# Designs tried in a protein design chat: VH-VL binders against q9h9l3. Part 63

Target 1, 176 residues: q9h9l3
Amino acid sequence: PRKMVAIDCEMVGTGPKGHVSSLARCSIVNYNGDVLYDEYILPPCHIVDYRTRWSGIRKQHMVNATPFKIARGQILKILTGKIVVGHAIHNDFKALQYFHPKSLTRDTSHIPPLNRKADCPENATMSLKHLTKKLLNRDIQVGKSGHSSVEDAQATMELYKLVEVEWEEHLARNPP
Short names: E, the ipSAE of ESMFold2; O, the ipSAE of OpenDDE; V2, 0.75 times the mean of E and O plus 0.25 times the DockQ between their complexes.

## First folded at step 3 (VH-VL)

Design Bi2 (framework fv_amlenetug; at its last look DockQ between E and O 0.03; V2 from the best seeds 0.00; counts 0 for: pae O 8.8 > 2, placed apart)
Fold by OpenDDE, second read of step 4:
Structure Bi2 (fold): chain C 176 residues (1-176), chain A 120 residues (1-120), chain B 108 residues (1-108)
Amino acid sequence: as target 1 above (176 residues)
Amino acid sequence: EVQLLESGGGLVQTGGSLRLSCAASGFTFSDYAMTWVRQAPGKGLEWVSAISGEGDSTDYADSVKGRFTISRDNSQNTLYLQMNSLRAEDTAVYYCAKDRITIFGPFDYWGQGTLVTVSS
Amino acid sequence: EIVLTQSPGTLSLSPGERATLSCRASQSVSSDYLAWYQQKPGQAPRLLIYDASSRATGIPDRFSGSGSGTDFTLTISRLEPEDFAVYYCQQYDSSPYTFGQGTKVEIK
């Protein structure tokens, strides 16, 4: 079996009116929830909107932030060859300007057995917060300080572990 | 075992067109970006064009931009290079190369190459 | 574009000797996105090193890569007869993903 990691990223707004989502923090944890990577990242363009309410990112976090190209290289080295678990992970990969092989990607926002277990419609897109509360009886993304990408990555991994056996069997029979 | 097999090369007149193909096997084709690299006789390697795994992103060297089009058919595990308005300087062996991962980067597998000769 | 300049153009050595090949970039190559390839006459290139210092699968440990920023080096600790070939460096930091002009390692 391949080594598995979970990833979660926080984005800030760049470009005109801050509508471009740029990577500002990335957290990666292993199967046991141990942190492998957690860095603030400096976008290549001027930050227009820190989106602090959601991202938790502030201007002070960018002072010694890792330049995007450097961070991207570091992150890709960690992800290469591994099964990567995330929630709505296409957003993370888009911000990274990198798309992991689909056969090695697991998106907890699109796993019908996970939704079923949470008594949700199988084809609905449920939030990480909702699934975590329902299935793990744990509150995440609480308070006014924004999200914790480490916490979110850990929750994502724990959720996937609930359906890992069933889903891996499904994927083996139905490769993407 | 990973295999890449190019085809479609040959002799063509200046201004003509050719379409190269690369048949891939031994790996999940759509998971990896693919690249064309060419080598003129007795010369070095030149990056020509690349395409992402899903085909939604492409890139070209300035020397071929506007004339060449890279594409792929993931259902057939085939990479293509449509070459139009060919010039003498396009004469080269064209290699199909597999990217190591899904970003444009190092190439861990190469085909045997197919020769394209453009005559005036 | 990032221009890669390899040196020397030709390296004449005997089997058993140490080979040191240089690749210099016109600007810094981020994240050490630098690869080395070997090409023998009539054959396709073969990946030796990626990410500046990572050895590709199946490559003997006598091949090693080092360097960062603008200066990179490929070292063959002890040349074997099959190592006489042309070697190319390539950056994949930014488009176009350029190659060096190559260094020929030939038998003295």
Scores: ipSAE 0.013, ipTM 0.580, lowest interface PAE 8.7, mean pLDDT 92
Fold by ESMFold2, look of step 5:
Structure Bi2 (fold): chain C 176 residues (1-176), chain A 120 residues (1-120), chain B 108 residues (1-108)
Amino acid sequence: as target 1 above (176 residues)
Amino acid sequence: EVQLLESGGGLVQTGGSLRLSCAASGFTFSDYAMTWVRQAPGKGLEWVSAISGEGDSTDYADSVKGRFTISRDNSQNTLYLQMNSLRAEDTAVYYCAKDRITIFGPFDYWGQGTLVTVSS
Amino acid sequence: EIVLTQSPGTLSLSPGERATLSCRASQSVSSDYLAWYQQKPGQAPRLLIYDASSRATGIPDRFSGSGSGTDFTLTISRLEPEDFAVYYCQQYDSSPYTFGQGTKVEIK
């Protein structure tokens, strides 16, 4: 049985006009929701737009943040060989400059049985906040100071557990 | 001036092997992801494989998984594509492409391509 | 996998005319990670537009990109003789980083 972790990242804007999404925080939790990793990360390029309303990242977080290359190495060591759960997880992998095997990837934004449990259209892309409220009776991302990647990673793992048996069986019959 | 030069194309039989090379210059090679894109005669562009700047993360199109291996030698500024168990549908011009930044696209520089012909 | 469908397949126009090329994605492309390339016979592709609307280095301002989500457009305001080529859209949002099938712009 493979070990399972959940990941969530927060991004800031770099590059021309701040359009490049660069990693500025990453949180990883285990199956039980215990934090394995939670660091602010300094992008290798100048930050043009902190995107604080959504990211929760402010200038003070960058003062002692771990440089991207070091943080990436630490994060990839945790992810390698594991089933990784996330929400719209391709964005997190892109920010890490990393490809994770599709057979070991679980994306709660694209699991039809999870949408069905929430009484949502099976092919709709649902927000983490919405799914968490409907299925776990929890409010996440409360307030106006941005998201908590720890809270979001924990919620993502709990959501996956609701459909884990059904979805793992589905994937065994229908390899990605 | 950024330059990419592919080599190693040629005629091979089905089931054969071929290794493509792409020599890079004019930029810090290890800072950028690199990609192979192919184009069958008279057809459109097809993404084949990408590799991170450090070379520690790779991905492949389903049509080539298990048969093709992308690699790089950052000390020699060279990108490689090892192609095994070749099939007729692998016949194409193969381009190496440089990522504009570090997010696996878009590709701001392309080589002129090298032709691979697979005969049965 | 995000499938990109270009229309029309072929666009027959005269020099000086406006060309409008469409690219439709099977699902939303995040952060406008959509590029346009030009390819002339016997040549490698050339990047024209990235991030849906930003012109690449050295690309004339007669080329412009627009759109978001699932619908994207390349516009050539006044066709020059050198603009008759095949044009491809590409998404770089999620792997595999797919291309559209191409639109050929040819002399009428």
Scores: ipSAE 0.522, ipTM 0.838, lowest interface PAE 2.2, mean pLDDT 92
Fold by ESMFold2-Fast, scan of step 3:
Structure Bi2 (fold): chain C 176 residues (1-176), chain A 120 residues (1-120), chain B 108 residues (1-108)
Amino acid sequence: as target 1 above (176 residues)
Amino acid sequence: EVQLLESGGGLVQTGGSLRLSCAASGFTFSDYAMTWVRQAPGKGLEWVSAISGEGDSTDYADSVKGRFTISRDNSQNTLYLQMNSLRAEDTAVYYCAKDRITIFGPFDYWGQGTLVTVSS
Amino acid sequence: EIVLTQSPGTLSLSPGERATLSCRASQSVSSDYLAWYQQKPGQAPRLLIYDASSRATGIPDRFSGSGSGTDFTLTISRLEPEDFAVYYCQQYDSSPYTFGQGTKVEIK
């Protein structure tokens, strides 16, 4: 039996002019929305741009943050063998430097039935904030203090549950 | 100078096995994902498999899943591709290549390739 | 999977002429995760362009990339003798990584 989790990561800018995205926080929730993992993560490179408006990350969060290699090991232990739900999840996997099997990956930014329920074009990439407002009547990512990766992971799981039955049936007939 | 050198190619019978190696130098090997890309005679490029920098995460093309295993030895700066249950359609030049960034990027350096011929 | 279709299959030109190569994706490629490679007979591919428009290290400025979404173009402003080769586009937006079938640029 495959268990299911949802993930959301926050990235900060490293490298020249802060153009490289490095993992700085990761939240993982189970099917019911309970938090399995939520840690600030210290990038191995100097942070040039905290991107606080979106990431919610400040210098204070880095003081006791888990080093990247240790955090990555903990996170991969949770994700391995499970169905992983995310929104634009390729960015999260890139930050984790991790190949998750496509057969076990569910990206809520690329599920046509979900867009259809939200009255959005099936082939468009809609933001998590927009889909959550349209389908769950809930506002997330409010204000200028940055996003909550826990809130985003929970919303992502709830969105997937709206189309889970029909999408799993589609994937069984049309393997990715 | 970045260098990738493949070896282990040759002639094998259908159903047989072969192990390819790729010796890397000139960069911090463990910081980059590595990939195998093949090219059948007179045909285009086909991605085969990739492995993360630490070697603990892998991905495969559907055509080779369950038959090929990618691995790496970061202490020896060497990438491997173990090929089992070989089929005629696996005949190709196999290139190892380095990810440009760390993972999920284009491939900025390639080896010279090693020819694998699968026949009766 | 994202299917990449290149056109034309063969482009016959003379040195000094402009070459324009197209790559069309079956679905939108996010964040311009598209690369172009050059391959000469008996040689490994060489990265020319990444992120749709960024020139790789050591690549002459006569090579340029453009486009987004589903339509991408590689332009060689003035062909040099060494530019006659096969060119491949590649997407790295989603697994599996896929390549176009190639465009051969040959001498007229």
Scores: ipSAE 0.579, ipTM 0.855, lowest interface PAE 2.0, mean pLDDT 92
ESMFold2 (binder alone), look of step 5: mean pLDDT 93; pTM 0.943
OpenDDE, look of step 5: ipSAE 0.013; ipTM 0.588

Design Bi3 (framework fv_amlenetug)
Fold by OpenDDE, second read of step 4:
Structure Bi3 (fold): chain C 176 residues (1-176), chain A 120 residues (1-120), chain B 108 residues (1-108)
Amino acid sequence: as target 1 above (176 residues)
Amino acid sequence: EVQLLESGGGLVQTGGSLRLSCAASGFTFSDYAMTWVRQAPGKGLEWVSAISGSGDSTDYADSVKGRFTISRDNSQNTLYLQMNSLRAEDTAVYYCAKDEITIFGPFDYWGQGTLVTVSS
Amino acid sequence: EIVLTQSPGTLSLSPGERATLSCRASQSVSSDYLAWYQQKPGQAPRLLIYDASSRATGIPDRFSGSGSGTDFTLTISRLEPEDFAVYYCQQYDSSPYTFGQGTKVEIK
């Protein structure tokens, strides 16, 4: 079977008033939760808002951050040919200015069997934090220091593993 | 046309619970953060809670932390506010408001509000 | 938290006059993330100005916002009868996303 990786990204605000979401950190883990990639990324435009409360990004993280174009190349090299797992993953791909093939994408925010296991409506969109607490009995995204993209990527992979067999069978019968 | 319609308000006793809903239409719901703002009778506006478009990020005023939970169902274009352990000071009109793109934006559209009255 | 203090509490003016409302922040508001809202009795607030000086869609040009850092101003160049209402400033720089206590513009 094709190898799987999980991805999570953090964004900062750029543009005239910081309303443009720009990639500032990306974390990728393998099937076992081992970190394959975790880098702070320097946006091509001036950062107006670090959005630290959410992103966890501070100015000091940008001092030696990897330029966006270089980071994008590194990330795409890792993702190419893989099944990519994420939560609300369209936001990550948008920040990367890259869209992975739909047939090789797994979005844990849109997997009805996963919601069912968590005693949630199958067609509801649940947060990663809620699903992680319900199904893994683990707290993520706590405190005021912002998110950890590594922890979020690991949680996403672990959630997917709970429904992997069932969902892969479903997708095989119903290709996107 | 953007429309926001709150529901779920009413009379509740101290210590009780209510769940507010906000039905959204006229825009791509999942693309925007959403916020609850309340206004006690004859008083000013108070920010209560916010949630990102994806629902992965939430924030709360200190006055409601541990008691209120904000959530959303993007498949149904609905915002929620679960209110537990209600107090008299929670009495207010509760507005749902659309953020400009992200949670770090102003509120460009507001619902008409739903009244919550907490009595002893 | 960032505390926003509006002044004056009440502003009594006649139609046609110029209204100047102040909003002072306890600390600098980054990126000028400051908005102004209008609220009339029995109605929901309406966004007037965002990012300190940008007018929201459909807002007349008699409304203008200015300022940066800790001092912000909403100006109504010539008051219309429909402009008598309560006005709130709000910062969205950092949590909690606080409002000012409001300024009431009433007819003299």
Scores: ipSAE 0.007, ipTM 0.530, lowest interface PAE 10.5, mean pLDDT 91
Fold by ESMFold2-Fast, scan of step 3:
Structure Bi3 (fold): chain C 176 residues (1-176), chain A 120 residues (1-120), chain B 108 residues (1-108)
Amino acid sequence: as target 1 above (176 residues)
Amino acid sequence: EVQLLESGGGLVQTGGSLRLSCAASGFTFSDYAMTWVRQAPGKGLEWVSAISGSGDSTDYADSVKGRFTISRDNSQNTLYLQMNSLRAEDTAVYYCAKDEITIFGPFDYWGQGTLVTVSS
Amino acid sequence: EIVLTQSPGTLSLSPGERATLSCRASQSVSSDYLAWYQQKPGQAPRLLIYDASSRATGIPDRFSGSGSGTDFTLTISRLEPEDFAVYYCQQYDSSPYTFGQGTKVEIK
């Protein structure tokens, strides 16, 4: 069996004027959409901007949050050696301070066949919300309290499954 | 105040090995990803390898994967590139460079480079 | 991988003239994670512009960057003698990091 997971992270603003994106939540689901990991994560730096409208993170979530170094170790243990699916996934890898092998990375914001199925330009970057609505007829990210990283990770895995056979064949012929 | 100084370059034969070093000062070394970028004579820039601030995550260009190993010693503020099974195509000036933010940023500071010449 | 293509390969201009350099990406560069570097003969590259349009510390205001998605431009409004160099664009949106092949700005 091929080991494949999908990830979605939420970031808060730290550093000068809150311009640095620091990991504050991470959700990882398996191929079937079952949750393997879902924790709030405490950044090592002072949170300047919770970015709640997008992240869904509030001060209350930080009270019992897992410290960054511990959470990172747990997350990397899950990701290492697996095919990791995400949407604009390099932002998640930046927040994790982690280089995942490109041969094992699948970014649903950069898969031309997926855009083609959604009647979108192949080289454009389409939002997860747009692709999910077009291809799965499902509305995500509709809450006033920000995004659900579990919901986003599940949608991302389902989107990848629509092109998995075609894209894996393409990657086998054209190694990244 | 940030300084990066490469060393270890030289003339080596095809199939040989060489280890490059980059001594860093003027910033908290362990907080930033570091990278090696090379430039063949008269050619453009080619990214070679990168390593996370903690040193536990690495990445490589396909052309060097399996032959080169990037590592760092945060206690000595030093970045390394171990080069094995060298080929004529590896002939280049090798620069070490610092990530501007922490990881996946632009390279804000570069060393002066060290020349590696691979010949038969 | 994202392939960056720079044009023109060479710009032959005189001091005081405007230089416009192009960088095109094979796929969209998210969040404008694109940088421009200047390299003079025998020297290391120098960061000029990051995040497509932000000037790096110490870079004169005659240098400006613009663009988004797949099309990016570096503009030097009035060339000074020290500006004749090779310029590279670079994306840091995704691994592997990639550079354009360079544009040489030379004296006529």
Scores: ipSAE 0.459, ipTM 0.830, lowest interface PAE 2.8, mean pLDDT 91

Design Bi4 (framework fv_amlenetug; at its last look DockQ between E and O 0.02; V2 from the best seeds 0.00; counts 0 for: pae O 12.3 > 2, placed apart)
Fold by ESMFold2-Fast, scan of step 3:
Structure Bi4 (fold): chain C 176 residues (1-176), chain A 120 residues (1-120), chain B 108 residues (1-108)
Amino acid sequence: as target 1 above (176 residues)
Amino acid sequence: EVQLLESGGGLVQTGGSLRLSCAASGFTFSDYAMTWVRQAPGKGLEWVSAISGSGDSTDYADSVKGRFTISRDNSQNTLYLQMNSLRAEDTAVYYCAKDRITIWGPFDYWGQGTLVTVSS
Amino acid sequence: EIVLTQSPGTLSLSPGERATLSCRASQSVSSDYLAWYQQKPGQAPRLLIYDASSRATGIPDRFSGSGSGTDFTLTISRLEPEDFAVYYCQQYDSSPYTFGQGTKVEIK
């Protein structure tokens, strides 16, 4: 009964040596994979490292990007009260400066049945790219021009749907 | 220079309520998530609750959900923990602590703690 | 939740000796989001190590952290009298934040 969305964020490096991850793009899709939100986001601090190989973010994307404070408000309105699916989702929540309830959070990097279906050790953390290739026979994050957060969010939702019934039953029996 | 000072602890009877405060100084308070961590006499550390820098996002340990409420007043640089329906198991020193980066990090500065004793 | 198990429970050593403390997680900790704290009697915890291996500001270089995934180690290369304390590991990879039960480093 509770609505479900999938999220993927792209971060750029800020702070000393670009070691701080700051939100620069966020994509949210619904259960069917339709885009609910997809915006470039301007960090409140100086960007030291665009991390373009992975983020796909370039200086041009920052020109008309939504300021962090405004974007965060929009995103949190979409996430509040919903089951949120992500891969290594802690990184997205950190970039959003947000605590989402554990009972409504689904992290596809920490779902043992999903790893089992992919013939991977249940307690290992597998990349989104690897799980998507093994279970959906689809290549994502291809090339060197950066990842698509829309593509990643869509793949994450599809991966979760493979184990949804089993995992929701597990969580009902063993609340997080 | 960073200082955190807890207050509001004391002796309270089971079923009672208590409000803890943490006065912060030496950093831009609204930029950092804040947390409460407790420690029962002779025991280890247990995380209780956290709140985002803006105050609009909160999280709680299962043991305190529905009984404790974390809040903050960024204009006064003060963190709060409202504790209701107190149990003997809530007896502990309560520390407030600052996130090292902004949120979801380890805690780089801690207050000296305030003792809460819950008795029948 | 991620359960952290520290070993040994108590480590009895003399000043000048090397201390090695273990912290094991029940599931993999992403991005090395693991910290170590020192606590002396009657005092608040002090952050020693963050991101598994980075020393916090002001922490002497005799303290070092290592490890990844599920196995993490805190090493004190040469114990000073002030290093006898309880040490806690903490993960901040996922909610809820969890701490290990602590390792007490005491004088033999």
Scores: ipSAE 0.526, ipTM 0.841, lowest interface PAE 2.2, mean pLDDT 91
Fold by ESMFold2, look of step 5:
Structure Bi4 (fold): chain C 176 residues (1-176), chain A 120 residues (1-120), chain B 108 residues (1-108)
Amino acid sequence: as target 1 above (176 residues)
Amino acid sequence: EVQLLESGGGLVQTGGSLRLSCAASGFTFSDYAMTWVRQAPGKGLEWVSAISGSGDSTDYADSVKGRFTISRDNSQNTLYLQMNSLRAEDTAVYYCAKDRITIWGPFDYWGQGTLVTVSS
Amino acid sequence: EIVLTQSPGTLSLSPGERATLSCRASQSVSSDYLAWYQQKPGQAPRLLIYDASSRATGIPDRFSGSGSGTDFTLTISRLEPEDFAVYYCQQYDSSPYTFGQGTKVEIK
């Protein structure tokens, strides 16, 4: 069976007016929720907006952060050949400047059986926070201290497990 | 001044091969993702393929997957598209396009295109 | 893949009129990663609007973009002679980065 990991990233604002989303933290967990990678990452461009309310990233985190090129290499080595689970995962791949094979990608924001379990319209895009509350009875992203990418990656893996058998069979019959 | 210059278009038979080039200048080429977009005569725009700034990650439209290969030479500031097993449906003007920022984004600069004609 | 459907296919208007162009996505486009391009005959496309509502450099303020999720709009407040062209929307939220089929804005 092909190994699975879940990924979640936090971004800061770079570029003009801080509008560019640049990778500043990445967390990867295995199937059991054990942390395989969790690093603060220094963007190659000047940080204009730490976006701390949502990202949880502060200036102090950048002092010893791993430079983007190095971190990207480390992360991509972990992802290669694996099924990667995420929520709105295309944003994480964009921040990594990376294309992962579609056949090895699982996006919990776009899984109809998962929405069905949450009593949501099958084709609706649901937030990680809402799915986690409805299906796992857990509150994530609580307060104003920002998101935890470890917490979010772990929640994403647990959500996927709820539909894993059904969805993997669906994908085997309907290859992307 | 950003400049993109496509070349390598021409007439080719069905099943044949062709290699397109795009010479880039006026920006740090290796920092930006690059994209090929095509437009069949009288038709709309179709995204074809993209490559990361480093060149180590690529993606393709389903219609060309397995037949086309995007690549880049960052030392020569050149983007390529190797086109194999060409079909009549591949007839189009092929544009080289640059991302607006250092992540995947909209295309702020375009070349003027090179025509590929595939005939039986 | 995200399919973008533009309406109308053709918009016949006179100079000075307001043009309203629609782009509907088959699924939500996150972070408003939606762009608008203008293409005149024999020319490459030109970026007008990015991130749904931000005007690209050098684009006149008569061009404006709005919308989010699945429904997006390009508005030209008063058409000028140089605005008669084909307009495309594009999403760059998830690969493949698809385009709409285009709306031709032509002289009535």
Scores: ipSAE 0.128, ipTM 0.729, lowest interface PAE 5.9, mean pLDDT 90
Fold by OpenDDE, second read of step 4:
Structure Bi4 (fold): chain C 176 residues (1-176), chain A 120 residues (1-120), chain B 108 residues (1-108)
Amino acid sequence: as target 1 above (176 residues)
Amino acid sequence: EVQLLESGGGLVQTGGSLRLSCAASGFTFSDYAMTWVRQAPGKGLEWVSAISGSGDSTDYADSVKGRFTISRDNSQNTLYLQMNSLRAEDTAVYYCAKDRITIWGPFDYWGQGTLVTVSS
Amino acid sequence: EIVLTQSPGTLSLSPGERATLSCRASQSVSSDYLAWYQQKPGQAPRLLIYDASSRATGIPDRFSGSGSGTDFTLTISRLEPEDFAVYYCQQYDSSPYTFGQGTKVEIK
């Protein structure tokens, strides 16, 4: 079996009116929830909107942040060859300007057995917060300080582990 | 075993069009970005165009922007390069290359190439 | 764009000798996103080294890559007869993903 990691990214707004989502933090954890990577990242363009209430990112976090190109290299080295678990992970990959092989990607926002286990419609897109509360009886993304990408990555991994056997079997029979 | 086989090359007049194809096998085609690299006779390698595994992202060299279009059909494991408004300087062997993962390379497998000759 | 300049243009050596090839970038190549390829006459290129120093699958250990920033080196510790070819460096830090002009390693 391939080594598995979970990823979560926080984005800030750049470009006109801050509508471009740029990577500002990335956290990666292993199967056991141990942190492999957690860095603030400096976008190549001027930050217009820190989106602090959601991202938790503040201006002070960018002072010694890792330049995007360097961070991308570091992150890709970690992800290469591994099964990557995330929630709505297409957003993370878009921000990274990197797209992991689909056969090695696991998106907990699109796993019908996971939704079924949470008594949700199989084809609905449920939030990480809701699934974590329902299935793990744990509160994440609480308070006004924004999200913790480490916490979110850990929760994502734990959720996937609940359906890992069933889903991996499904994927083996139905490759994407 | 990974195999890449280019086709579609040939002789074409200046201003003409060609469509190159690359048939891929031996790996999960849709998982990997693909790239076209060309080599003029007796010259070096030139990056031409790349496309992500899903096909949602593409990139082009300035020398071919607006004239060439890269695409793929993952159901048929085939990469394409539509070449319009061809010029003499487009004369080259065109290689289909498999990216290790991302659209910027490196390229771990190459086809044997197909020759495109543009005559005035 | 990042311009890669290889040197020397031609390297004439005998089997058994050490070959040192240089690739200099016009600006820093982030994360050492630098690859080396080998091409023999009438053949497609073959990946030798990626990420500046990682050897591709099946490549003999006599091939090694080193360097960072703007200066990169490909070393062939002991040339074999099959190693006489043209070698290209390529950066994949930013678009366009440029190649060097190549170094020809020929038999003396």
Scores: ipSAE 0.006, ipTM 0.573, lowest interface PAE 9.7, mean pLDDT 92
ESMFold2 (binder alone), look of step 5: mean pLDDT 93; pTM 0.943
OpenDDE, look of step 5: ipSAE 0.000; ipTM 0.549

